# Ledger of designs, part 186: VH-VL binders against o60147

Target 1, 175 residues: o60147
Amino acid sequence: MLEKNKYLYIFRHIQTNQVLLSQGNVLKKTALFQLPYPLQKPVAPNGMRPAKLRKDHWVPLLKVEFPNESMFQSVFMQLLNYRKYRSVQPLTSDLLKLPIPVRRRKIMRQEVPNTIADLADILNKEKFPENSVRLQLSDKSDSEYADWPPSVQIDSEEIKLSRGFREKTTVDEAR
Short names: E, the ipSAE of ESMFold2; O, the ipSAE of OpenDDE; V2, 0.75 times the mean of E and O plus 0.25 times the DockQ between their complexes.

## First folded at step 9 (VH-VL)

Design ja37 (framework fv_dargistotug)
Fold by ESMFold2-Fast, scan of step 9:
Structure ja37 (fold): chain C 175 residues (1-175), chain A 120 residues (1-120), chain B 106 residues (1-106)
Amino acid sequence: as target 1 above (175 residues)
Amino acid sequence: QVQLVQSGSELKKPGASVKVSCKASGYTFTSYGMNWVRQAPGQGLEWMGWISTYTGEPTYAQGFTGRFVFSLDTSVSTAYLQISSLKAEDTAVYYCARGTYYILTGFDYWGQGTLVTVSS
Amino acid sequence: DIQLTQSPSFLSASVGDRVTITCRASQDISSYLAWYQQKPGKAPKLLIYDASTLESGVPSRFSGSGSGTEFTLTISSLQPEDFATYYCQQDYEYPTFGGGTKVEIK
């Protein structure tokens, strides 16, 4: 009962490197509910609340085009499950030795390589047909975080956005 | 078989409190957020807010802060709406409704509704 | 908050009629709009999500169109079971509902 969308967009925060998943090229405000609360610093007097979504602070990390809705749905749901699994794991002893602000920064910084590695892992398990999945990366060097299966075609063309992202949409429209 | 089953109707005096439950079944509770929607007699639908079943964080629409509290018991896949210091204008049918924050744009499953009547 | 304005608020129709309901958003909401049907004494039922995608089990006579700020729900050939109140709803920002359109028999 999911949308018949063939595209997965992944966005990263320009400051924190946190990752948000989207089925469209525009982030909804409620996408913030994907973020684990415990990793966000509590703010007084508002109590423990996530930062409001500021669309200009999120830039595309990657876009995946699937051959059909069924493949999209399978991969998208598996990525959500990987992210939930990671969020409930105990912190390593190495991370626990770090001061809270350093620990949080290190965890957030790892979301990009972790998400890319998780995506590659899922695609390696699924064994889709050769060159059936098109992967576009904003920074092609990010493809080095994983080994990709034969099903994946890495595209050098930059991700094009519509509304909500001034810096990226202006650049993409000029090209 | 996705189902949302709400507690039965309530008749309360002004100043009392009420706690409405919404028990989910047939899906992974923490994969979907829970919305609360109110409908006063003869009126339209009014979104009250949402609770993330993943983080436990409630978000309230303007006008539903203070007396209204959303909470969860994840162990029994149940969401709760508590209204304190009840007023006559709180008389309404209260619905819970499942929504996604990343996949779907609508609320695909709804509870049957709980009528809360506040009268002296 | 994003405001949704539905028109008309009320319409009378006969079985077999083509019915059109509009929903206008106070700002661009892309395609993040849903349509619901509500019968007296019942919970709302999702008909359409993402502006134009028909929910599973909903009859093909229902269709949605539009993007940005202008959206339309169409019932191509009204049936007796379609007499109900219809609501649009956005969740591009925090969710809001339109005021509803009551479809009554002539």
Scores: ipSAE 0.007, ipTM 0.574, lowest interface PAE 8.6, mean pLDDT 80

Design ja38 (framework fv_dargistotug)
Fold by ESMFold2-Fast, scan of step 9:
Structure ja38 (fold): chain C 175 residues (1-175), chain A 120 residues (1-120), chain B 106 residues (1-106)
Amino acid sequence: as target 1 above (175 residues)
Amino acid sequence: QVQLVQSGSELKKPGASVKVSCKASGYTFTSYGMNWVRQAPGQGLEWMGWINTYDGEPTYAQGFTGRFVFSLDTSVSTAYLQISSLKAEDTAVYYCARGTYYILTGFDYWGQGTLVTVSS
Amino acid sequence: DIQLTQSPSFLSASVGDRVTITCRASQDISSYLAWYQQKPGKAPKLLIYDASTLESGVPSRFSGSGSGTEFTLTISSLQPEDFATYYCQQDYEYPTFGGGTKVEIK
C-alpha cells in the first residue's frame, strides 16, 4: 500500500537564529528539548535554551515534503542526531577567545546554515528518487548554504512569514 | 524485534535504595529517548521524566527531583532508574518506555514493568 | 502541568457495543495526544498518536478524533479482548496522563 506524504516543518527563532524541527505545523513546548545543552561552564538562567515556548518568536525556515513516512523518519532522526552531535563537540580555539555573550550569539547564528547543510548532506547520502523531496523556504537564498542532490526540488514560491505554516480553513475558523 | 526487558520485582525496607534496569534490544539505543512511568497499586499512570540516550542528560518531572536518578550504560543498551531513601509511597510498578528522540510522539514500546514494594 | 480529565471513569459494555471515551485538556495541546490500552498486570500499549493516527498493528475499530482541548477515543464494535483500562496522554508540554477509563463487561 502507498504511504501518504509526510512533512518536516523547520522553524527558526527571530532573534537568536536557533532552529527547531517539528513533525506538525504547530510547535509543541517539548520541541525545546532539541536545543543544545550548555557547551562549557554554567550560564545565565536562560542560557542558549529558551525558558518558555513563545510561539510568536518562532517563524518558518523551511518545509520539507517526503513521499512517505519511512523517508521522513529516516531523514528526521538523522537530522536530530546531527544537531545533537554538534552540541557535544569541543569548541574551537577561535570561539574560546570570544567573550561568552559574543560566543553564544555566533554559535546560535550558525544553526540555520548548519541545519540546511546537514539536511543536504543527509539527502546526498540517501539515494532517493529524482524530484521526490520538495523544499519550500521562507527565504530562498538560504538554499545557497548547500549543494542539493537530484532528489530535491526547490519550490519557486517562498513561505510567507506572516502566515506561518498554518493556513486558515473552515474547520480551523470554527474552532 | 524491539524489546524492553526490565529487572525483577524488589521488596525493600524504608530508607533503602533500589536500582531498576531496562535493557533495550532490536533498535539503535541512542536514536530513541527513554521515559520512566510509575503506576501505584490501583492508580493511573504518572510520567516521571526521561533521559536523552544520545548524551545521557536526564529531565525529571516535578515531584521526581532529588531521590530519583536516571542513568545509562550505552555499551549494553540499558537504562537505569535509581530511587534512594525509599518511602512507603514509592510502592508502585515502574515502567520504562521508548519515545522518539525528542518526545515527538506517543511511547511506542514499553518494558514489562518492575514492581517495587516498600514495607517494614 | 497540563491536566487531562477522562470521562467516564468506568464504563460497562457488551460485545458489539460502540464505546466512546472523552479526554479534556486544561489548555490547548493542538493534536499532541496519544491513547493507550492497559490490561490487568500488563504494560500499556500505544493505540493512537497525534490524536488520530492509528499505531501499526492496531485494529481499525479503534479511532481517535479531536484537537485543542477535547479528544475522543472510539471503539466502533467492542470485542472481548478490548475490555481494559484506556489512558490518554499529552506531550505538548511535559507528558501527563488522564486518570483512565476502565471498560468492563456488562
Scores: ipSAE 0.275, ipTM 0.735, lowest interface PAE 4.3, mean pLDDT 84

Design ja39 (framework fv_dargistotug; at its last look DockQ between E and O 0.05; V2 from the best seeds 0.00; counts 0 for: pae E 11.5 > 2, placed apart)
Fold by ESMFold2, look of step 11:
Structure ja39 (fold): chain C 175 residues (1-175), chain A 120 residues (1-120), chain B 106 residues (1-106)
Amino acid sequence: as target 1 above (175 residues)
Amino acid sequence: QVQLVQSGSELKKPGASVKVSCKASGYTFTSYGMNWVRQAPGQGLEWMGWINTWTGEPTYAQGFTGRFVFSLDTSVSTAYLQISSLKAEDTAVYYCARGTYYISTGFDYWGQGTLVTVSS
Amino acid sequence: DIQLTQSPSFLSASVGDRVTITCRASQDISSYLAWYQQKPGKAPKLLIYDASTLESGVPSRFSGSGSGTEFTLTISSLQPEDFATYYCQQDYEYPTFGGGTKVEIK
């Protein structure tokens, strides 16, 4: 319970680079609702949602450990709000010049850097104690998409990619 | 509620021009791209291109880059297809069909079609 | 330019038959494929988008499947109103349509 309540898990799609946020170390089928799907036509922006969750297509991007559940919940909800806000904004002129299929691919591939930047923005604006938020990445170079506040300690060890986030022995040993 | 209403059929001589209109209602016009699709008599569907209704920038399929011009009047939520120097081969039904700026799979609303007949 | 090849071009079927139509793409198009129904003298009607997602108001006897280069449209129990021409369309790149499959009364 404590690990699920205090941990943010972020996954990336191996082909599209779309991003899913999770409260647990395994994606639920309902996580796909974070991706655009036309529910109220004509207002729905697009239909980029896969028909079903294929867990072998989603790999770890990063994990964040918060000191408590309320901090986790605040950041998680803010991240979802950033994604919703971005989904309804007018596209940049550079994107609008592109044919729809090319634009679609570029928008999807921006999700990784955008999500990392959004996370850092939230953490910079929230006043958290120094070193109280532990960030672990699958690729440490991804931390370069943002400037991190003193509250964030970036773990020296990258997430191993063998089976998502489910490597329990390392987590248990770090207690 | 969403409607795409096209102008009426046209009978033209070779060398003339025609301008087909497609008036949209029931949605925010500039939030969805407008596609043009041609269907010659007894033939399949052929995508001609689309116009970005936010910027006004058209994109034309190969084979439609010369005599075909897409345009807009956003003040009346209307897209236009103009065909110049009409040829007999341009005889077809022309459809407008809605898409989006972001990502679109398929065209969910279509105009009723405009038959353009080119004969001497 | 992505070519879509539909098969068969024609089929005859009876009411109640299970009908399967295939669409093959000349390159991987992920799941960016739509299916349309067109009746004589009418505009096409969107049935399926994203390869397998049913458009609102489309009967559940229609289903789509596939990804990559091979896609199918299935009508589980053909009804009298289903006799029409069916088109696939990709929008992975600039949109293109398949040649169509005419489903005729047997």
Scores: ipSAE 0.006, ipTM 0.519, lowest interface PAE 11.5, mean pLDDT 82
Fold by ESMFold2-Fast, scan of step 9:
Structure ja39 (fold): chain C 175 residues (1-175), chain A 120 residues (1-120), chain B 106 residues (1-106)
Amino acid sequence: as target 1 above (175 residues)
Amino acid sequence: QVQLVQSGSELKKPGASVKVSCKASGYTFTSYGMNWVRQAPGQGLEWMGWINTWTGEPTYAQGFTGRFVFSLDTSVSTAYLQISSLKAEDTAVYYCARGTYYISTGFDYWGQGTLVTVSS
Amino acid sequence: DIQLTQSPSFLSASVGDRVTITCRASQDISSYLAWYQQKPGKAPKLLIYDASTLESGVPSRFSGSGSGTEFTLTISSLQPEDFATYYCQQDYEYPTFGGGTKVEIK
């Protein structure tokens, strides 16, 4: 009868700051289809190489634990919809003055604060039970991009994984 | 209540074209991707590709470029598969299937299938 | 493409039997595998997603396990309505299906 715990894993690109959402602790190749701007791929001497997921270029941003799958599904779907709506909004006049590559880089850099703000907004609207949603961040200062509801508990331990969420974490308790 | 309803069976001669429809209801059409899957008589399932219902961008699997075209009419929540220059080996049941947009693996709702028979 | 190999292709079983179907991937797909049931003349029905998560409305006698390259679908006590063809499917890369396992009455 009771649903099992479910996790939302959020990754960021080390160079572009683009964000990928995942239902698992390992990114699948099709997750790249979330990106509005394709990652740059080198042109080989024998022609173009197909786009591939480079796992070593994506690092954990945060992990969200939900008490059941229904809450996970609701929040994940809403978060995807927020990101879709952001991708089609009109650009400000300041951004339109920039060359396309510079403009795209500035937009991509905002994905981390935007994703965190969107997540907090969704959690504030859902009114889940107190301390029912647990966040673990790679950098706790990223939590300052939003005001969190009473339903959210932020772990004192940061994620210190170099290759996704599968590696053992090393926590420096004195720092 | 989520439903995918496909158009009826088609009997075509080689060289003709066919357009299969898949009408979605019971959910927000643009929140989920639409996949196309083929099954030849007595054979297994073969993924043909998908279309992003938000952007309209299609992606085709190996072997389904050229003669196969995915399209949408978002105003009526309908996805289309068009096959041109039909060949006997295109004889199959064609399914549309809803992708969960990265929430989970697999396709949670399927159309009933459209049998396309290509014979002389 | 990632190839999925199902074994066995055909399986004869009796009501009440424990049935196990294996799916092997040509490369590591983590847990991005689903299982489907298909009856003659019908569309496939999703049974299991993310390797081990039971789809809503699917009987608890169905279970999935595995990760990486080896996956298993188990039916703990086969019922008459379970005689069907079963398919595994990955979407770690572009989606591909296994060849199917037909479960027949012994």
Scores: ipSAE 0.329, ipTM 0.762, lowest interface PAE 3.9, mean pLDDT 84
Fold by OpenDDE, look of step 11:
Structure ja39 (fold): chain C 175 residues (1-175), chain A 120 residues (1-120), chain B 106 residues (1-106)
Amino acid sequence: as target 1 above (175 residues)
Amino acid sequence: QVQLVQSGSELKKPGASVKVSCKASGYTFTSYGMNWVRQAPGQGLEWMGWINTWTGEPTYAQGFTGRFVFSLDTSVSTAYLQISSLKAEDTAVYYCARGTYYISTGFDYWGQGTLVTVSS
Amino acid sequence: DIQLTQSPSFLSASVGDRVTITCRASQDISSYLAWYQQKPGKAPKLLIYDASTLESGVPSRFSGSGSGTEFTLTISSLQPEDFATYYCQQDYEYPTFGGGTKVEIK
């Protein structure tokens, strides 16, 4: 019996730094539904849901391997919930003092570190077995955004996923 | 053991409303989305939409907006499908099926189905 | 919406036969395809997900292959309990099902 997919991929938008979660290394179009959709029709640069999935606009952030499908499901849903929770929170007075474009940019810049921190927090609360969760980062420095529990083993090797959601080749590495 | 148990068959007249329930057990209800699938007699499967069991946010497929309402009672791990202003063409078996919209593992558990018959 | 076209719609076979069902997508859906088995009066049963991964508890005689727009479900040796209707389903976009393939006794 084969176990269901236990891999979590996190992607970021190259312009807005918005974050998408994916079970597969190829984003689904429906992944865009993770992003907020305002009343007025917006475009991606405004930090909202793009109308179309442009695979070339998304780059891998990290890959997580869980011990089993149940753990994956739990963390995946919680991660989405954390993001949703933040999105519906009232803006702070400090943010409200900023011009809208500046405010949006500031919020968007925090999505990547917030997502990483959320992941660490969720994993800390879940109390998974030691070294049972494998984490690969596209940039190892991103691991510094959070304190990771003993359940997480950070791989020394970076993820081998390139823009366009394909395995990196020697040609890709030369770019 | 994961189980989805749906309410019994319904016989309704045109214009009436029906509410189908789907009670989940054997897993954390809010950790998986709940989908609804329609199957008219002798026809294929049609995805109606899904509901986020944590947020309560429903998503409806095209053709299933307006008269179709997904809802939850998380206290009893139950999802509901309400159909208002029933039409004869709504006659079908309705399934609830566990699955999360954002992931791709298929719909791994299904309710036994609820037959809704709309007849004058 | 993504359309899935199954072929054939009907298939007559005998016990022990190798059965192949095809599902074609109107666009590239990567590997986001599942296969279901449905028997009369019963709910569908998940057989394969991610195009080729066998669901737990499903006999090994079932296999899935393909990516992009062409997918195949194969039953290596048809058993009496395998006579049913089979559906492919994609979830690359909003989920849609194929029209189904009814496997009947020859």
Scores: ipSAE 0.490, ipTM 0.842, lowest interface PAE 1.3, mean pLDDT 89
OpenDDE, second read of step 10: ipSAE 0.339; ipTM 0.796
ESMFold2 (binder alone), look of step 11: mean pLDDT 93; pTM 0.955

Design ja4 (framework fv_dargistotug)
Fold by OpenDDE, second read of step 10:
Structure ja4 (fold): chain C 175 residues (1-175), chain A 120 residues (1-120), chain B 106 residues (1-106)
Amino acid sequence: as target 1 above (175 residues)
Amino acid sequence: QVQLVQSGSELKKPGASVKVSCKASGYTFTSYGMNWVRQAPGQGLEWMGWINTYTGEPTYAQGFTGRFVFSLDTSVSTAYLQISSLKAEDTAVYYCARGTYFISTGFDYWGQGTLVTVSS
Amino acid sequence: DIQLTQSPSFLSASVGDRVTITCRASQDISSYLAWYQQKPGKAPKLLIYDASTLESGVPSRFSGSGSGTEFTLTISSLQPEDFATYYCQQDYEYPTFGGGTKVEIK
């Protein structure tokens, strides 16, 4: 019961490198609403909310297990807040020199490492109990994007999820 | 204990406006979204939309745009539903219901409902 | 929007009976389904969420099962207080409710 409610799955889009947060191992369509509307004018051109969820376009980035639902929700909200903050920050002079399409691509390429860094920063500030948060990455090298607090234990095994979802296992069904 | 307490019954004329309140207690107000659900007499439940209590952003279901406005007063942990240009078909019980932002747990707590009657 | 179709709309049963209510979704909603009980003049009460997880305080005679497009609510032994209307609700997309199933005394 509580076990299901304390898992954060993060997916990245294979083309745009946009990031979606998910409570479940299957992306909900409503997850798309994490992305800005195309009509919005974010500094970070994330105005690329697709009209439809193509789960096969999203690959797993990482999985986080929290001690409880409350901690999960807190971190989730803060992640969204960090993303929003970045979207409204002024662009650097270097970025402004680039054509808009190139600029957009460059910014999007940073969303994955930024999200990972955000997560680490949030967890550092939260000061959760030691080894209370379990992190599993699709690529172990991605852990290098941030310094992790003692509350985080990084799984030695890389996450193995299918695009857009993870098949239910016996363990999942028992939850 | 978690509680959602709504304002009392309303009797309005067509064309008038009504504002229903939903006061939350027993939990951190901004940690959960607030949903609004309508139920016409003898009918089923209709999700009207929700408001993100953290950001203040409302989302309206199809059919509940224009005349329906969700708002907040976070200082008193209260969500509001305003209906303008009331019509007879707006006669219903309106519920506020707590929901999580990110996990699938259903609407675990509900207000007692507010009956809005629109009659000439 | 995702449509949920409940069956039956009305069900007559006796105390002690095993009752099963079905909810069918117009598309795959994984396990993102909840069940509610509503009594006349009262707000709905959450019974089951995530298709099969029992809400705290809900009697164990209630159970939910299913995934994808077919879901069931089961009351193993109907009690006098269980006569009510039951609704399924999905949140794979923006929430929608089923039409309800009224469980009446036979």
Scores: ipSAE 0.015, ipTM 0.642, lowest interface PAE 7.9, mean pLDDT 87
Fold by ESMFold2-Fast, scan of step 9:
Structure ja4 (fold): chain C 175 residues (1-175), chain A 120 residues (1-120), chain B 106 residues (1-106)
Amino acid sequence: as target 1 above (175 residues)
Amino acid sequence: QVQLVQSGSELKKPGASVKVSCKASGYTFTSYGMNWVRQAPGQGLEWMGWINTYTGEPTYAQGFTGRFVFSLDTSVSTAYLQISSLKAEDTAVYYCARGTYFISTGFDYWGQGTLVTVSS
Amino acid sequence: DIQLTQSPSFLSASVGDRVTITCRASQDISSYLAWYQQKPGKAPKLLIYDASTLESGVPSRFSGSGSGTEFTLTISSLQPEDFATYYCQQDYEYPTFGGGTKVEIK
């Protein structure tokens, strides 16, 4: 039996830029358990995490196609490890000067560029075959957050949001 | 090789408490969540909840609040399930099972199970 | 909670048979369904995750299909070692399991 290609979808919150990882193109409600990772100082989970999954507030950031399960699992595990690593690093002097709510928003806003940079770093360190990983972005300019290895092929087409004439995207379970 | 090894079977009287351990090896403990699943004799599988191994934050399914406590010791890659005020209906095999922080579905590695028998 | 209904609850089959087990969810769970095999006295073994992805080391005679609310596990040619109880499981919301399907020898 021929194995199917595997996909990693990365979603971002439209207001906070917080990032969620998913195997499928539909976020499940339990994906919120990926948030939050503690910073050096304890933070209330509610301070960094949306109260509930508002499906209309999460949009695809990028889609990564892998030729097999092993590569898929290796990459998403490493992305989670990078997020954990970032959460325990010392805060810069500039961030420490900010009030806590402002600091949290600034840190969350960086999750998108950080995730893209982390993905590229992981792919640069792995010895994947040339053109074996296909990357499709919602906004191609986001690819500029990193330098990509020869294993990565960036799709010329952006991810299209399913919307009726710029009306809000129909969410799961909508009638 | 990935392995989850649980503590041995327990025979307890009603009102006692029990603490089941689940020791992980062969992978980075905090890269995966730990789930607890119960199976009463002759019955199906029932998810009890999970613990975030990086933060230590537990989440309990609706029927498992109060008497059930999930904890961990990351220094020895071990998760624990404690049940207090044991009742006869707690008699079951308790499994720990590894999950992917809900990125994909399914639990890929399971402990061998711990039989907890509650009888007078 | 999301309810998962498995059918049949019990199935008698012969070696070489094609076996089909169905799992129906009470609401749309997209593709977030796994299938497990459990033999007596043993822990469950993951067979399929994300509805149709075969777990490493699982024989190719096992396959999963479906999305939304209706899912199927198929064993294309039943082998002696396949006599077991099979469970579906979702984690779109808090994880729940189906009631199980026991496959026994005819």
Scores: ipSAE 0.461, ipTM 0.786, lowest interface PAE 2.7, mean pLDDT 84

